# VHH binders against p49116, part 214

Target 1, 238 residues: p49116
Amino acid sequence: EGPLLSDTHVTFKLTMPSPMPEYLNVHYICESASRLLFLSMHWARSIPAFQALGQDCNTSLVRACWNELFTLGLAQCAQVMSLSTILAAIVNHLQNSIQEDKLSGDRIKQVMEHIWKLQEFCNSMAKLDIDGYEYAYLKAIVLFSPDHPGLTSTSQIEKFQEKAQMELQDYVQKTYSEDTYRLARILVRLPALRLMSSNITEELFFTGLIGNVSIDSIIPYILKMETAEYNGQITGAS
Key: E = the ipSAE of ESMFold2; O = the ipSAE of OpenDDE; V2 = 0.75 times the mean of E and O plus 0.25 times the DockQ between their complexes.

## First folded at step 15 (VHH)

Design gz45 (framework vhh_ozoralizumab_d1)
Fold by ESMFold2-Fast, scan of step 15:
Structure gz45 (fold): chain B 238 residues (1-238), chain A 119 residues (1-119)
Amino acid sequence: as target 1 above (238 residues)
Amino acid sequence: EVQLVESGGGLVQPGGSLRLSCAASGFRFEDYGMYWVRQAPGKGLEWVSYISWDSSYTLYPDSVKGRFTISRDNAKNTLYLQMNSLRPEDTAVYYCATHWTGSDPEDYRGQGTLVTVSS
């Protein structure tokens, strides 16, 4: 009966690897992205409503939405990450690849278009000055999406999504009372997340993963980690 | 290097008043909007006020609206929070910040100033 999210779900502190290298490399980018991914999954696991759906449903939901959660996390943590610097480094690497290999042009074009869409999304969120409460509820709306193929318990998932939407509406109307259309401007940003390719996100941010494993293959293992093991991953302590 | 130093906290009785100050350095203070955020014992961060770079626009959540007033002095690189009609629920460490998304690391805020509202 309480609120879907508590104050603990508003804080979303990303600890970046230190020191930052003089020249950005695949290892630094992959470690930074992995910490954000682990933080996002730990955030989801801590929600009582999410826990109530059960382990199989939890795994299916996160497999379906991890790219949307990750992209929202990139926007939310853009300043902490110096995301613009990371994206510039990726673009520079891709431009070097174009110069050396003209045969990969079609793939490089797709990747560049993805980067531009990501930059546009993050810029739109920054222009709206999305606050921590709004980010928490947007992530909850994305997490509790009942419309992904293959999901069970879709009725319960939809109820949690509606609860997230109602609590976001209440927050925005009270906090930004003079801005009648703020909620609408925020919500129309969300469909763009569904158009971003999870495969391209993996290529940009997770190329340093050992064994060339997919993110959706490791999700069940991350969700089953004990808190101490998980904390080691998000802080880099190990 | 962005540095923010909060001061003015202390013990006050319910219904009392306090004025918090934040001294900013290491950036062009006059170019940035500023926030006051707080963290109550056992709770996450909650923003309590915003002021635009030119003071033309201020925001308050319902929990503090009518009781708190944010202001700034760009010539002195200083941000203020006037807190009136204080309640036990206002007990928290108060921080100033240049921007708040809930993801701010400790380094983007100062050490904070403790406000305790108790009889």
Scores: ipSAE 0.020, ipTM 0.414, lowest interface PAE 5.7, mean pLDDT 83

Design gz46 (framework vhh_brivekimig_d4; at its last look DockQ between E and O 0.01; V2 from the best seeds 0.00; counts 0 for: pae E 12.3 > 2, grease 26.7 > 24.2, placed apart)
Fold by ESMFold2-Fast, scan of step 15:
Structure gz46 (fold): chain B 238 residues (1-238), chain A 119 residues (1-119)
Amino acid sequence: as target 1 above (238 residues)
Amino acid sequence: EVQLVESGGGVVQPGGSLRLSCAASGFRFEDYGMYWVRQAPGKGPEWVSFISWDSSYTLYADSVKGRFTISRDNSKNTLYLQMNSLRPEDTALYYCATHWLGSDYEDYSSQGTLVTVSS
């Protein structure tokens, strides 16, 4: 009966390690990325519709879409993260890997193409000046994707996705009434999220973070993480 | 130079308790999440627990959940693992980590602390 998202779901504040080191390193990049990942998972867990689907469905949904949520988070938090500086440091690390003959040239090409796609996506979102409400609804649309293989409760997931789409449309039409084609420009950006490899995202941002080879293997544990009882909070503020 | 020095291991009987410590230096400990990892004799490394930079959230492997408690004291640059209801299968070399970087980090080396659960 109520809206899918409340104003509390629009707030998305990433707290970065401080200060940024003089020279960026993998340690700083992985810490920054893990904070964004945990903030994104906490955001998803806070949605009543998500909670209503149950633990098994929640785990399956997030395993399928974490890369899309994470990439939207990178775009939304690009300024706070100084993402362009982080990507430059990753490129520098990759160039050093070429010199040390640690990675094949073909693999490095794939990774550089991924970085280009990520930069293009973030630049397009920045050019469109996507606001906090729009990011919240875009994240909800990708979270409630009924079309991933192996999902149960697909009719209920589809209902929540349609509700997210409807509420985004209503918001954009009301807030940006003079820009008739804004919604279309925003929505045509979403397919690019599925073209970005979750395996390459893991290599760029989560090298050495957990000591395992897959983020999807740790997602059930992140979704079950214990939160502090101090002021009823989880860390993730900007 | 990043240094992590584990201590607190020893021999304990099944059902006993131990508290491990990890003293960190060479980086801003207060800004980074920390992990406990263990390696049993003849086996590969196994992730045990994680704590965020500000202690706001923690994660536990299923094998230790309810028995182990991770904590940190940022004023002392120290990570802790309180281990209760210890079992023979908890016998392992325990080491702490922050974004385990393998060979890409020359100065990142930890010897661990040995925990043996036996009669």
Scores: ipSAE 0.580, ipTM 0.788, lowest interface PAE 1.5, mean pLDDT 84
Fold by OpenDDE, look of step 16:
Structure gz46 (fold): chain B 238 residues (1-238), chain A 119 residues (1-119)
Amino acid sequence: as target 1 above (238 residues)
Amino acid sequence: EVQLVESGGGVVQPGGSLRLSCAASGFRFEDYGMYWVRQAPGKGPEWVSFISWDSSYTLYADSVKGRFTISRDNSKNTLYLQMNSLRPEDTALYYCATHWLGSDYEDYSSQGTLVTVSS
C-alpha cells in the first residue's frame, strides 16, 4: 500500500474573495470562511484512504472533525486570509446583537474567549513555523481520528491515522533532523483543537451564510459537490 | 513588529483600585478593537473586557461589570483598564489582545501585568 498522502495533498491554496473590501462585512467573512470550509472538505475527499472508507463513514468523520480541520485551515491560511483582521471584524459585528441585548454576558465571554483561543492557536502554529507537509499530516491525523462517537470502520480509521503519524514522523526526522523534539511539539498542539466549540465557530463564521442551517447538515452536500460546483460556489459568493 | 506591552499591575488590598495600560505598536491601533484577558493561577484564560476601535462600544464580563472600565486613546496607541472595587478573585495575569494585519506571530513582548488582590 502506498503512502497515505502525496505531494498533491500538501498543496492547500485558499483563494480569497476579490477585491478585499476596506470594511470587512459579514458577507465577506462568511464567503471567506465558506471557501476555506469547502477547500478543507474537498481536501479530505481527495485522499484515497478517505475515499476507501465509504460515504457514510466519510460523512461521519467530517461531521466529527470539521471544526478542527477548519481551525487548522485558519492557522495555515492565516496570512492569506488576514485572519487577524477578520477576527477583529467579527468582534465588531457582534455589536448589533449586543445592542439588542440578545447576548448574555456569559455568552459574550464565551465568544470572546473562543476568538482568543483561535488567535492563540494560530499564533502557536506560526511560532512553530509549521510547513505545508506538516499541516497536511496534521489534518490527516485529525481527520482519521477513531475516537469520535458513532463511527464505523474504526479499526481502519485508526490504521490511517497511524499511517499519517508515521509519515509525519518520517518527514520531520528527515527534514528537521536537528530538532529531535519537533514532532512532539507539533502533536501537542492538537488537543487545543478539541477545546474549541464548533457551535461558536459556526456562529462566528457562518451565520451570515447558512442562517439556521447547521454545518453538520450541509457537510454531506459539500462532500458530494462536484469540482465545478465547488468552483461555482467560490466564484458565486454567498 | 507588533508589540503589546502591559503595565500597571501590582499588589492591592480588596476594595482598592488599579489602572492597567497597554501600549501598542507595529500596527494601526485605531483600526482594531481591543480586549483584556486575564489568567488566574491554575485557571484558563478569561475574557474581561472589549472596546471597539472608536470606543463606541464597550463590553464587560459579568464578573467585572460595574467595577471595571475599559478605554483607549488612539492618539497614544494605548488601551486602559480601570479596575475599581477589586476582589481577591480578580487576582490574575492581565493581557491586552488585538487582531493586527499580517501578523501570524505571537507578540513575545506581551508578558502581561500581574494583579494581586490580597488583604
Scores: ipSAE 0.000, ipTM 0.230, lowest interface PAE 10.8, mean pLDDT 86
Fold by ESMFold2, look of step 16:
Structure gz46 (fold): chain B 238 residues (1-238), chain A 119 residues (1-119)
Amino acid sequence: as target 1 above (238 residues)
Amino acid sequence: EVQLVESGGGVVQPGGSLRLSCAASGFRFEDYGMYWVRQAPGKGPEWVSFISWDSSYTLYADSVKGRFTISRDNSKNTLYLQMNSLRPEDTALYYCATHWLGSDYEDYSSQGTLVTVSS
């Protein structure tokens, strides 16, 4: 048998487009977000337990949880990405859309509330000083969620999720032995991920992606991509 | 308004080649990444390829890798797709797209160009 994750699954290094433009634009934001999405999908695909579920189940799982994985990735990489700067640029663009009557005030309020929730989540994770091992296990817990509608193999998925939870517990207890409540504090952050709207995440970071086709529709193509080319596109770009 | 006009489609035999073009206007083409998408009869849209604003980063769907090449000429505001070794399953309406921050996708214009691969 063996552990659900290995040290190779803890490494999660995002390479940003270079150079950072003097004025942030749609290209930089969308390319940065695309790199994070592809890194997150590669991470999921590299897990032996995920591979064991088969392609159709893999697609269904990632479609159900891609926004949660992406949001965890944003929190983990917030400093490398200069996420606060990116969000400020998006807010400025949205305010210009109001000024030009391009978007309803009600929609803009919804989007601004989402941005605030995202920033609060990232701040809370930073205050807890979540490490790379903890992020990897949290991602595994959200990935192997058996309670999404339409999934097959839910018993096996549940087994993998329970294994991820057990391994996180063991890691926290060994590594943070004097902090009795650290596991509980970490786990209570997970419900906030379900409050993130995939529709608004697409609007913030992925607008204009392939017509009216959502991220959900491109997941099968990303998961089929050759590992060597995928790594070359993410790690050697710019 | 953003406008995208595709051309270069036609009827070709299996194993043949075509080069598609997408003429862009109404925005600073050199600031945006570009996509090719196709839609076969009776199927949903399928992402084909992506190229970054400066051509430094490209992506391809597995079904076209090694046969299709995406490129752009920022001085002509034009996106290209070189399609080699065409197969009957490549038959589709091909169209280009770009990101548009802060707007729904309906703010751009695209008709597509039809590619038919038949013996």
Scores: ipSAE 0.000, ipTM 0.206, lowest interface PAE 12.3, mean pLDDT 79
ESMFold2 (binder alone), look of step 16: mean pLDDT 79; pTM 0.801

Design gz47 (framework vhh_brivekimig_d4)
Fold by ESMFold2-Fast, scan of step 15:
Structure gz47 (fold): chain B 238 residues (1-238), chain A 119 residues (1-119)
Amino acid sequence: as target 1 above (238 residues)
Amino acid sequence: EVQLVESGGGVVQPGGSLRLSCAASGFRFEDYGMYWVRQAPGKGPEWVSSISWDSSYTLYADSVKGRFTISRDNSKNTLYLQMNSLRPEDTALYYCATHWLGSDYEDYSSQGTLVTVSS
């Protein structure tokens, strides 16, 4: 019983590396993205329903949806991150890679298409003026997705997703009573998250941290991280 | 030309220690994260440890956590892996790696350095 999420799950505060360099570079981008990823994993880990699924199931869920959670986090924190500036710096780096023949034209096209999809998603969310409660429930909806291959406990996962959807509906109906179609406009944005490649997200945001090792492979370690280690990662302390 | 040259491997007794080095050249070492990967005979590559550009973030595989320490010296363009309490299971060819945004690490891999832990 009780709500799926508490007020503590609505709070989502990203602490950026400081000071911000005058010219963006790969290490600042990677550090900023890593802080957001770790904040997102810690957020998921703190949900009682998530804990109740057990370690094997909850790890599999995060491995399946981390890119969706990360992208929602990018949209939510776009202003604090100066995301538009980060994306411009990534584009500039890709243009330099073209000149040095480091990437094929087909690969560059895939990466640029990913950046455009990401920009389109973040702009859509900004236009809707999504609030902190709405972001928390959207993240819960994508986290508790019962339709990923290989999942167990799919019935329980589906019930948690339905609970998230119902609580979001109740919130929107109460808070934005004047806007009858707001919930529909918000929910129709979610399928776009699954069209974005997690491999390309890794290349754009995490190359400075993990190299060719996938985020999928390090997620179990992040989820088991002690609070002190987690705090060290999100603040940049060793 | 980007080059990564590993050294420091050798034969050691179980419970012993080794320190691996990776000398980097041809790119701005101080701007990129670095990591160690190992490959035992007949097995796929296993990620060992990663370190951010400024040493503020470090990550370790569960199999080496508490025994290995990754570090770097940006003034020398050198990455290190301090390996303590070595086990026979640590026997592998060790590679250091990095990659530029949007490119694969394989463009920067070298021959590696062999670590053998004898019983």
Scores: ipSAE 0.000, ipTM 0.213, lowest interface PAE 12.0, mean pLDDT 81

Design gz48 (framework vhh_brivekimig_d4)
Fold by ESMFold2-Fast, scan of step 15:
Structure gz48 (fold): chain B 238 residues (1-238), chain A 119 residues (1-119)
Amino acid sequence: as target 1 above (238 residues)
Amino acid sequence: EVQLVESGGGVVQPGGSLRLSCAASGFRFEDYGMSWVRQAPGKGPEWVSLISWDSSYTLYADSVKGRFTISRDNSKNTLYLQMNSLRPEDTALYYCATHWLGSDYEDYSSQGTLVTVSS
């Protein structure tokens, strides 16, 4: 059978747009976020267990969990992205919006609360000093969630999630043998991801990319685009 | 006021070509990604294509891939859709779309442009 994830799945390197603007703007934020989202989807696509579930199941899983994967990616790449600077720029934009009377006070409050939840999550992960192996397995646990409405093959998805949990446990117990409660501290962070609104994530990070379409509506096309690339390489290899 | 004005639609035979335009005003067009969306008679809206703010990234629906090309001219605040090898199934009202970060109101007008592919 072998492990769920290989060492290649631990590597997660975000390449930022260059150069970083002197003043952050919406298009730089959206380009940075889009690169992270595509990196996250290509990461999921590369997992043999994910591929084995088939295209329809793959699409349903990613559509259900993309916001959780994206948020984990934000936490993992927070330093390379200068995420705190991006969030400060978004806060500044929201403050300018209220001055121009373009956005309701209730909407600003909802978006600000989302930013505070995101910052709290990223700070908690940084304080725990989550490593690359731990991030890879947390993403796998999130990806192979059998409890989203409308999923088929739920028993197989659950088996892959359990495999991810077992391999994370084995890794943590071996690598951090002196910290008997580390796994529990890490796992209790995951429920917070489901409290974060995908609609607000889209508004904050993807408005410049997706226009009036949702992320979940473009996911099938991105996954098919990756398949075509693999097929081309296989043909060239002959 | 944000305005999006579509044009270039018409009646064309199967296998023909059309070029759609979307003239944008009232916002910094160069800062926003843009999409084309279509709605066939009696059906819901279908996403067709998107282009990033700087044209570095484009994406297409499978039904139009290889036949349609999205492009933009930021100096003219204009979005384009080049449509080749048109099929009867491409018959629809075509809309260009954008929305604002931090905006909770619909601040654009979207009349659409009608494309009819008929023998």
Scores: ipSAE 0.016, ipTM 0.198, lowest interface PAE 7.6, mean pLDDT 81

Design gz49 (framework vhh_7n9e_1)
Fold by ESMFold2-Fast, scan of step 15:
Structure gz49 (fold): chain B 238 residues (1-238), chain A 119 residues (1-119)
Amino acid sequence: as target 1 above (238 residues)
Amino acid sequence: DVQLVESGGGLVQAGGSLRLSCAASGFRFEDYGMYWGRQAPGKGREWVSFISWDSSYTLYASSVKGRFTISRDNAKNTLYLQMNNLKPEDTALYYCATHWLGSDYEDYWGQGTQVTVSS
């Protein structure tokens, strides 16, 4: 019974397009989001337990949880991305779209509510000062979610989720021994991730993708990378 | 002025090879992921391949995986698609793209290089 995650799974380094433009545009936002999405998918592929479930299960699992993983990645990389500046630019664009009568008022309200939910989540994580180990385990907990419709191997997925929860508990109790309620404060944040619409996340961050390609349709291709290619990018072994 | 200019298309026999090039200018090519797409006669657009800004990630549509190879040369602002073992089903107008570069997203698909594969 080795650990679910190793120290290599704690490393999560997002490289942004450089320099950040003075006025944010859809290209910069979409490229930044795409980099985070690819980093998140390759992070998931680096987990031996994930690999052990097989390609079909891996694809179904990531299709079900990519929005949760992406949102955790946004929170974790908020400073590197200057996420608050990106969200402010999106809000400004939406307000201009109301004045130019390009979008319905009801749709704009839905999108604005999503932005505020996202900002609230990221701010709560920042206030809790979630560290790299805690983010890795939170991502593992949402990745190994056995309760999505249509999943096979749900018993094994549940065991991996339980293992992630146990290892997070052990880490928090050892590292933050003085804060008895820290784990509870962290875990109570997770249900909010499932209330965020993947369709609205896609509209906000992936509008610049070509040919009306959905994130759901590209996930299988990202996960089909060969082992040698995966090792070269994740472990530096080639 | 932002420009993407495709070249290298032509008529080729089934089983043959072609190498497409896309010359990019007017933006920081090295900062953006690049795509190859195609549109066959009487069909909708189909994405073909993607390469990240640093070449660390490449993706392929199932129809071309194992036959096509995407690459880039950031020093030359050029994107490539090496197409091997071409099939009649690969006959299409091939175009390169990045994230939306204009106010009318669909209009930049109008340029491209024609690939015709005979039986």
Scores: ipSAE 0.416, ipTM 0.733, lowest interface PAE 3.2, mean pLDDT 84

Design gz5 (framework vhh_ozoralizumab_d1)
Fold by ESMFold2-Fast, scan of step 15:
Structure gz5 (fold): chain B 238 residues (1-238), chain A 119 residues (1-119)
Amino acid sequence: as target 1 above (238 residues)
Amino acid sequence: EVQLVESGGGLVQPGGSLRLSCAASGFRFEDYGMYWVRQAPGKGLEWVSIISWDSSYTLYPDSVKGRFTISRDNAKNTLYLQMNSLRPEDTAVYYCATHWLGSDYEDYRGQGTLVTVSS
């Protein structure tokens, strides 16, 4: 009966690979992104409401929304990641691929448009000064989306999403009482997450980890990891 | 440009072992994750194993976990798949695969190597 999220679910601390190299490379980018992905999945798995839905539903939800969770994580951790520097390095790598005649013009356009959408999203979240509580509830709203094809227990998922929305509203009204429209400004940002291609996210951030195996295809196995394995991934201990 | 050349397939009896190799060229092998996929006769593609650029992360589906081991030698630009306790259902063409930024290929695979598990 308690709140959907506890204070432990608000805490979202990314440990970056250290030191940052003089020239960013695919290894550093992939390790940073992988740590964030595993932190995001561990965060989701720690939610009692999520656990209550069962393994099959948990897998289906995360497979459907991992890119949205990852993008919210990028925005939340943009400063600690030096995300602007990472994106500049990706653009530089892309430019080198163009010069070596390894890319079509259409592919270049798709990747650059994805980077610009990601930058716009992160900039809008920074401009709104989204806090840790707000990020936690936005991630919960995204996670408990009943709209994805093939889901079972959609009525229960919808109830958890509604609970997340209500708790976010209560928090915002209490904490930002002077800004009557803050909740609306925040919520209107969420549809943009679904415009970003998971395939392009995989190519930009995860080629060093999984090649062209999709993140959603490996999610069932990641969610089975023990806590020590998650900790190894998010701290780079392995 | 990117070339992946598999070898090591053949006919083996149930319970037997094979080691597949993949020679990579045309890209910085040491910078990319690699994976093995297979296609059994009349079936779709199924991923078999993945390995990160530095070998720190490997993943297997339940169908091969404990029987197959993926490894790589970045100095030799070579990917390996050690297959033990082979079963008739492991019969497939095995492909070495990767993906790289800016590729026009949705997935890149070599020509494959046939593994047949039967008597």
Scores: ipSAE 0.037, ipTM 0.487, lowest interface PAE 7.6, mean pLDDT 84

Design gz50 (framework vhh_7n9e_1)
Fold by ESMFold2-Fast, scan of step 15:
Structure gz50 (fold): chain B 238 residues (1-238), chain A 119 residues (1-119)
Amino acid sequence: as target 1 above (238 residues)
Amino acid sequence: DVQLVESGGGLVQAGGSLRLSCAASGFRFEDYGMYWGRQAPGKGREWVSSISWDSSYTLYASSVKGRFTISRDNAKNTLYLQMNNLKPEDTALYYCATHWLGSDYEDYWGQGTQVTVSS
């Protein structure tokens, strides 16, 4: 059969809001994060194997893994986003929240630990010089994870994950033939994604957009958006 | 297709009040969070306030907290911003927006409604 991902799935281009404000605010951070989340979900829905699993399975998979996809996207787009500057602004906001007694010390520690884990992950990926093909396949591996609770079609999901792993291996062996242990170094980074709380990611990057409404609750609408727009065009309806 | 039409802006004296409205069409308003932003002359866009789809949660920028109140009427597909104790620093073009319907905020922002606060 053909490859799991095409060349179009390697292209991952984040367009940042312009201009960047002198002082980063919640709106700019949330707009930037939302563009990345939207890009990540559009990337996933464009994969034929993903489409073949059906709407209900697609929704369940993205609900389970959006934080892993988002974090990989942050690492891949760290330079475009000036992620270090965004994280510094978030830390400044947290310091203001402590001063206003709006957050407990224990909660602040949890959030700071999350920021530290995110920085370490992004730094590790940068040091490994992960390329666009490698990022595409790492995203596919986390997307097609059969081990999330409540999933249906787990056998098909597992087959797609194994296909992603095999195609990544083939790519790395061909492209980085002299670095025998590169694939192992890349793959041992993935478990760290599951140690990062989706609730904390949501608090840091998304509360300025939708209040305390969960990303999980809006995922079905994001996944359907392009189809609704297309249907509007062909029926001539508004 | 998607339309957001702001109204209710105008010229007001410092300490005064205005109520902004945003009429939404072309999408299921009741399913999406909404937000107000503003842009002052010579400055970038600034987030002002957000409201969840069911009105259970609201957020405010520190500069407007305690003075502005965001609300919505899902039966009328309308978003509101009640602005009290207005300051000259609140002078800006005010936009309503949703972040879940397009690839760029510019595509789903109305033309805005001008608020000018004189001292």
Scores: ipSAE 0.000, ipTM 0.127, lowest interface PAE 15.1, mean pLDDT 80

Design gz51 (framework vhh_ozoralizumab_d1)
Fold by ESMFold2-Fast, scan of step 15:
Structure gz51 (fold): chain B 238 residues (1-238), chain A 119 residues (1-119)
Amino acid sequence: as target 1 above (238 residues)
Amino acid sequence: EVQLVESGGGLVQPGGSLRLSCAASGFRFEDYGMYWVRQAPGKGLEWVSSISWDSSYTLYPDSVKGRFTISRDNAKNTLYLQMNSLRPEDTAVYYCATHWTPGSDEDYRGQGTLVTVSS
C-alpha cells in the first residue's frame, strides 16, 4: 500500500468570510466555524484509506471525533481566524448573559473552563510550532481512532492509526533530526482533546448554524456532499 | 437513483478463475469507494474486498487475500473482482456495493451474480 497521506492532504487552507464586521457577532463566528468544519470533513473524505472503510464507517468515525478534528483545526488556523478575538467576543457575550440572568452560574463556569482548556491547547501547539505535515498526521491519528464505542472494522481502523503514527514518526525524525524528543512532546498533547465537551463546542461556535439540531445529525449529509458543494461551503461561493 | 448491476458469475471447477464486473450508474462513481460482498447459501453477508475511489487503497479479509484482486475503471463506471484459485467455500451470490462498511448490511448493493465452485 502507498503512504496514508499525500502532499494534497497537507494543504489545509481556510478562507474566512468577508468583510469582517466591525463588531464580531454570532453569525460571523458561526460562519467561520462552519467553514472550518466543512474543510475538516472534506479533508477527511479526501483520504483514500478513510474512503475505503465505507460511508457508514466514515460517518461513525467523524461523529465520534469531529470535536477533536475541529479543535486541531482551530489550533492550526488560529492566526487566520484571529481565534483570540473570537474567543474574547464569546467571553463578552457570556458575561452579558450573566448580567441578564440568562444562564446559570454553574453552566457559565463549565463554559469558561472549556474556553480556558481550548486556549491552553492552542497555545501549546503554537509554542511547539507544529507544521502542516504534523497537523495532517495528528488529524489522521484522531480520525482513525479504533476505540470509540459502536465502531465496526476496528482492526482496520487501528492499522490506519498505526500507519499514521509511523508516518508521523518518520517525518519528524527526518525533518527535525536535531530534536530527538519532539514527537513525544507533540503526542502528549493529544489526550487533552478527548477531555473537551463536544456539546460546549457546539454551543460556542455553531448556535447560528444548527439551532437545536446536533452536529452529529448533520455529519452524514456533509460527508456525502460533492466536491463542488464542499468548495462552495468553505469559500462562501454558494 | 443509484443502480449497480453485477455480471460474470458462473460454474467453475476448484482451482479455476472468474472475473466479476459491476456496472454503476446514478452517482459520481469516481468519488466513492466500492465493495464486493458475498452471501453463501444459508449464511449471512461476508465482506470480500474494498477499493478507494482512486485505487490507491485495497482491502481484503484473510479468507481471500492473495487469491482475489479488486480493481476499477472510473472512465467506464465499472468495478471488477478477479478471483483466482477458487475453492468450494467461495460459492456464493456476489454483490457490489457503495457506501458500504465491512460487517454491515445497511448499505446499498446490487442484485448479485451467482458463483458456483464445484466439479
Scores: ipSAE 0.005, ipTM 0.290, lowest interface PAE 12.9, mean pLDDT 82

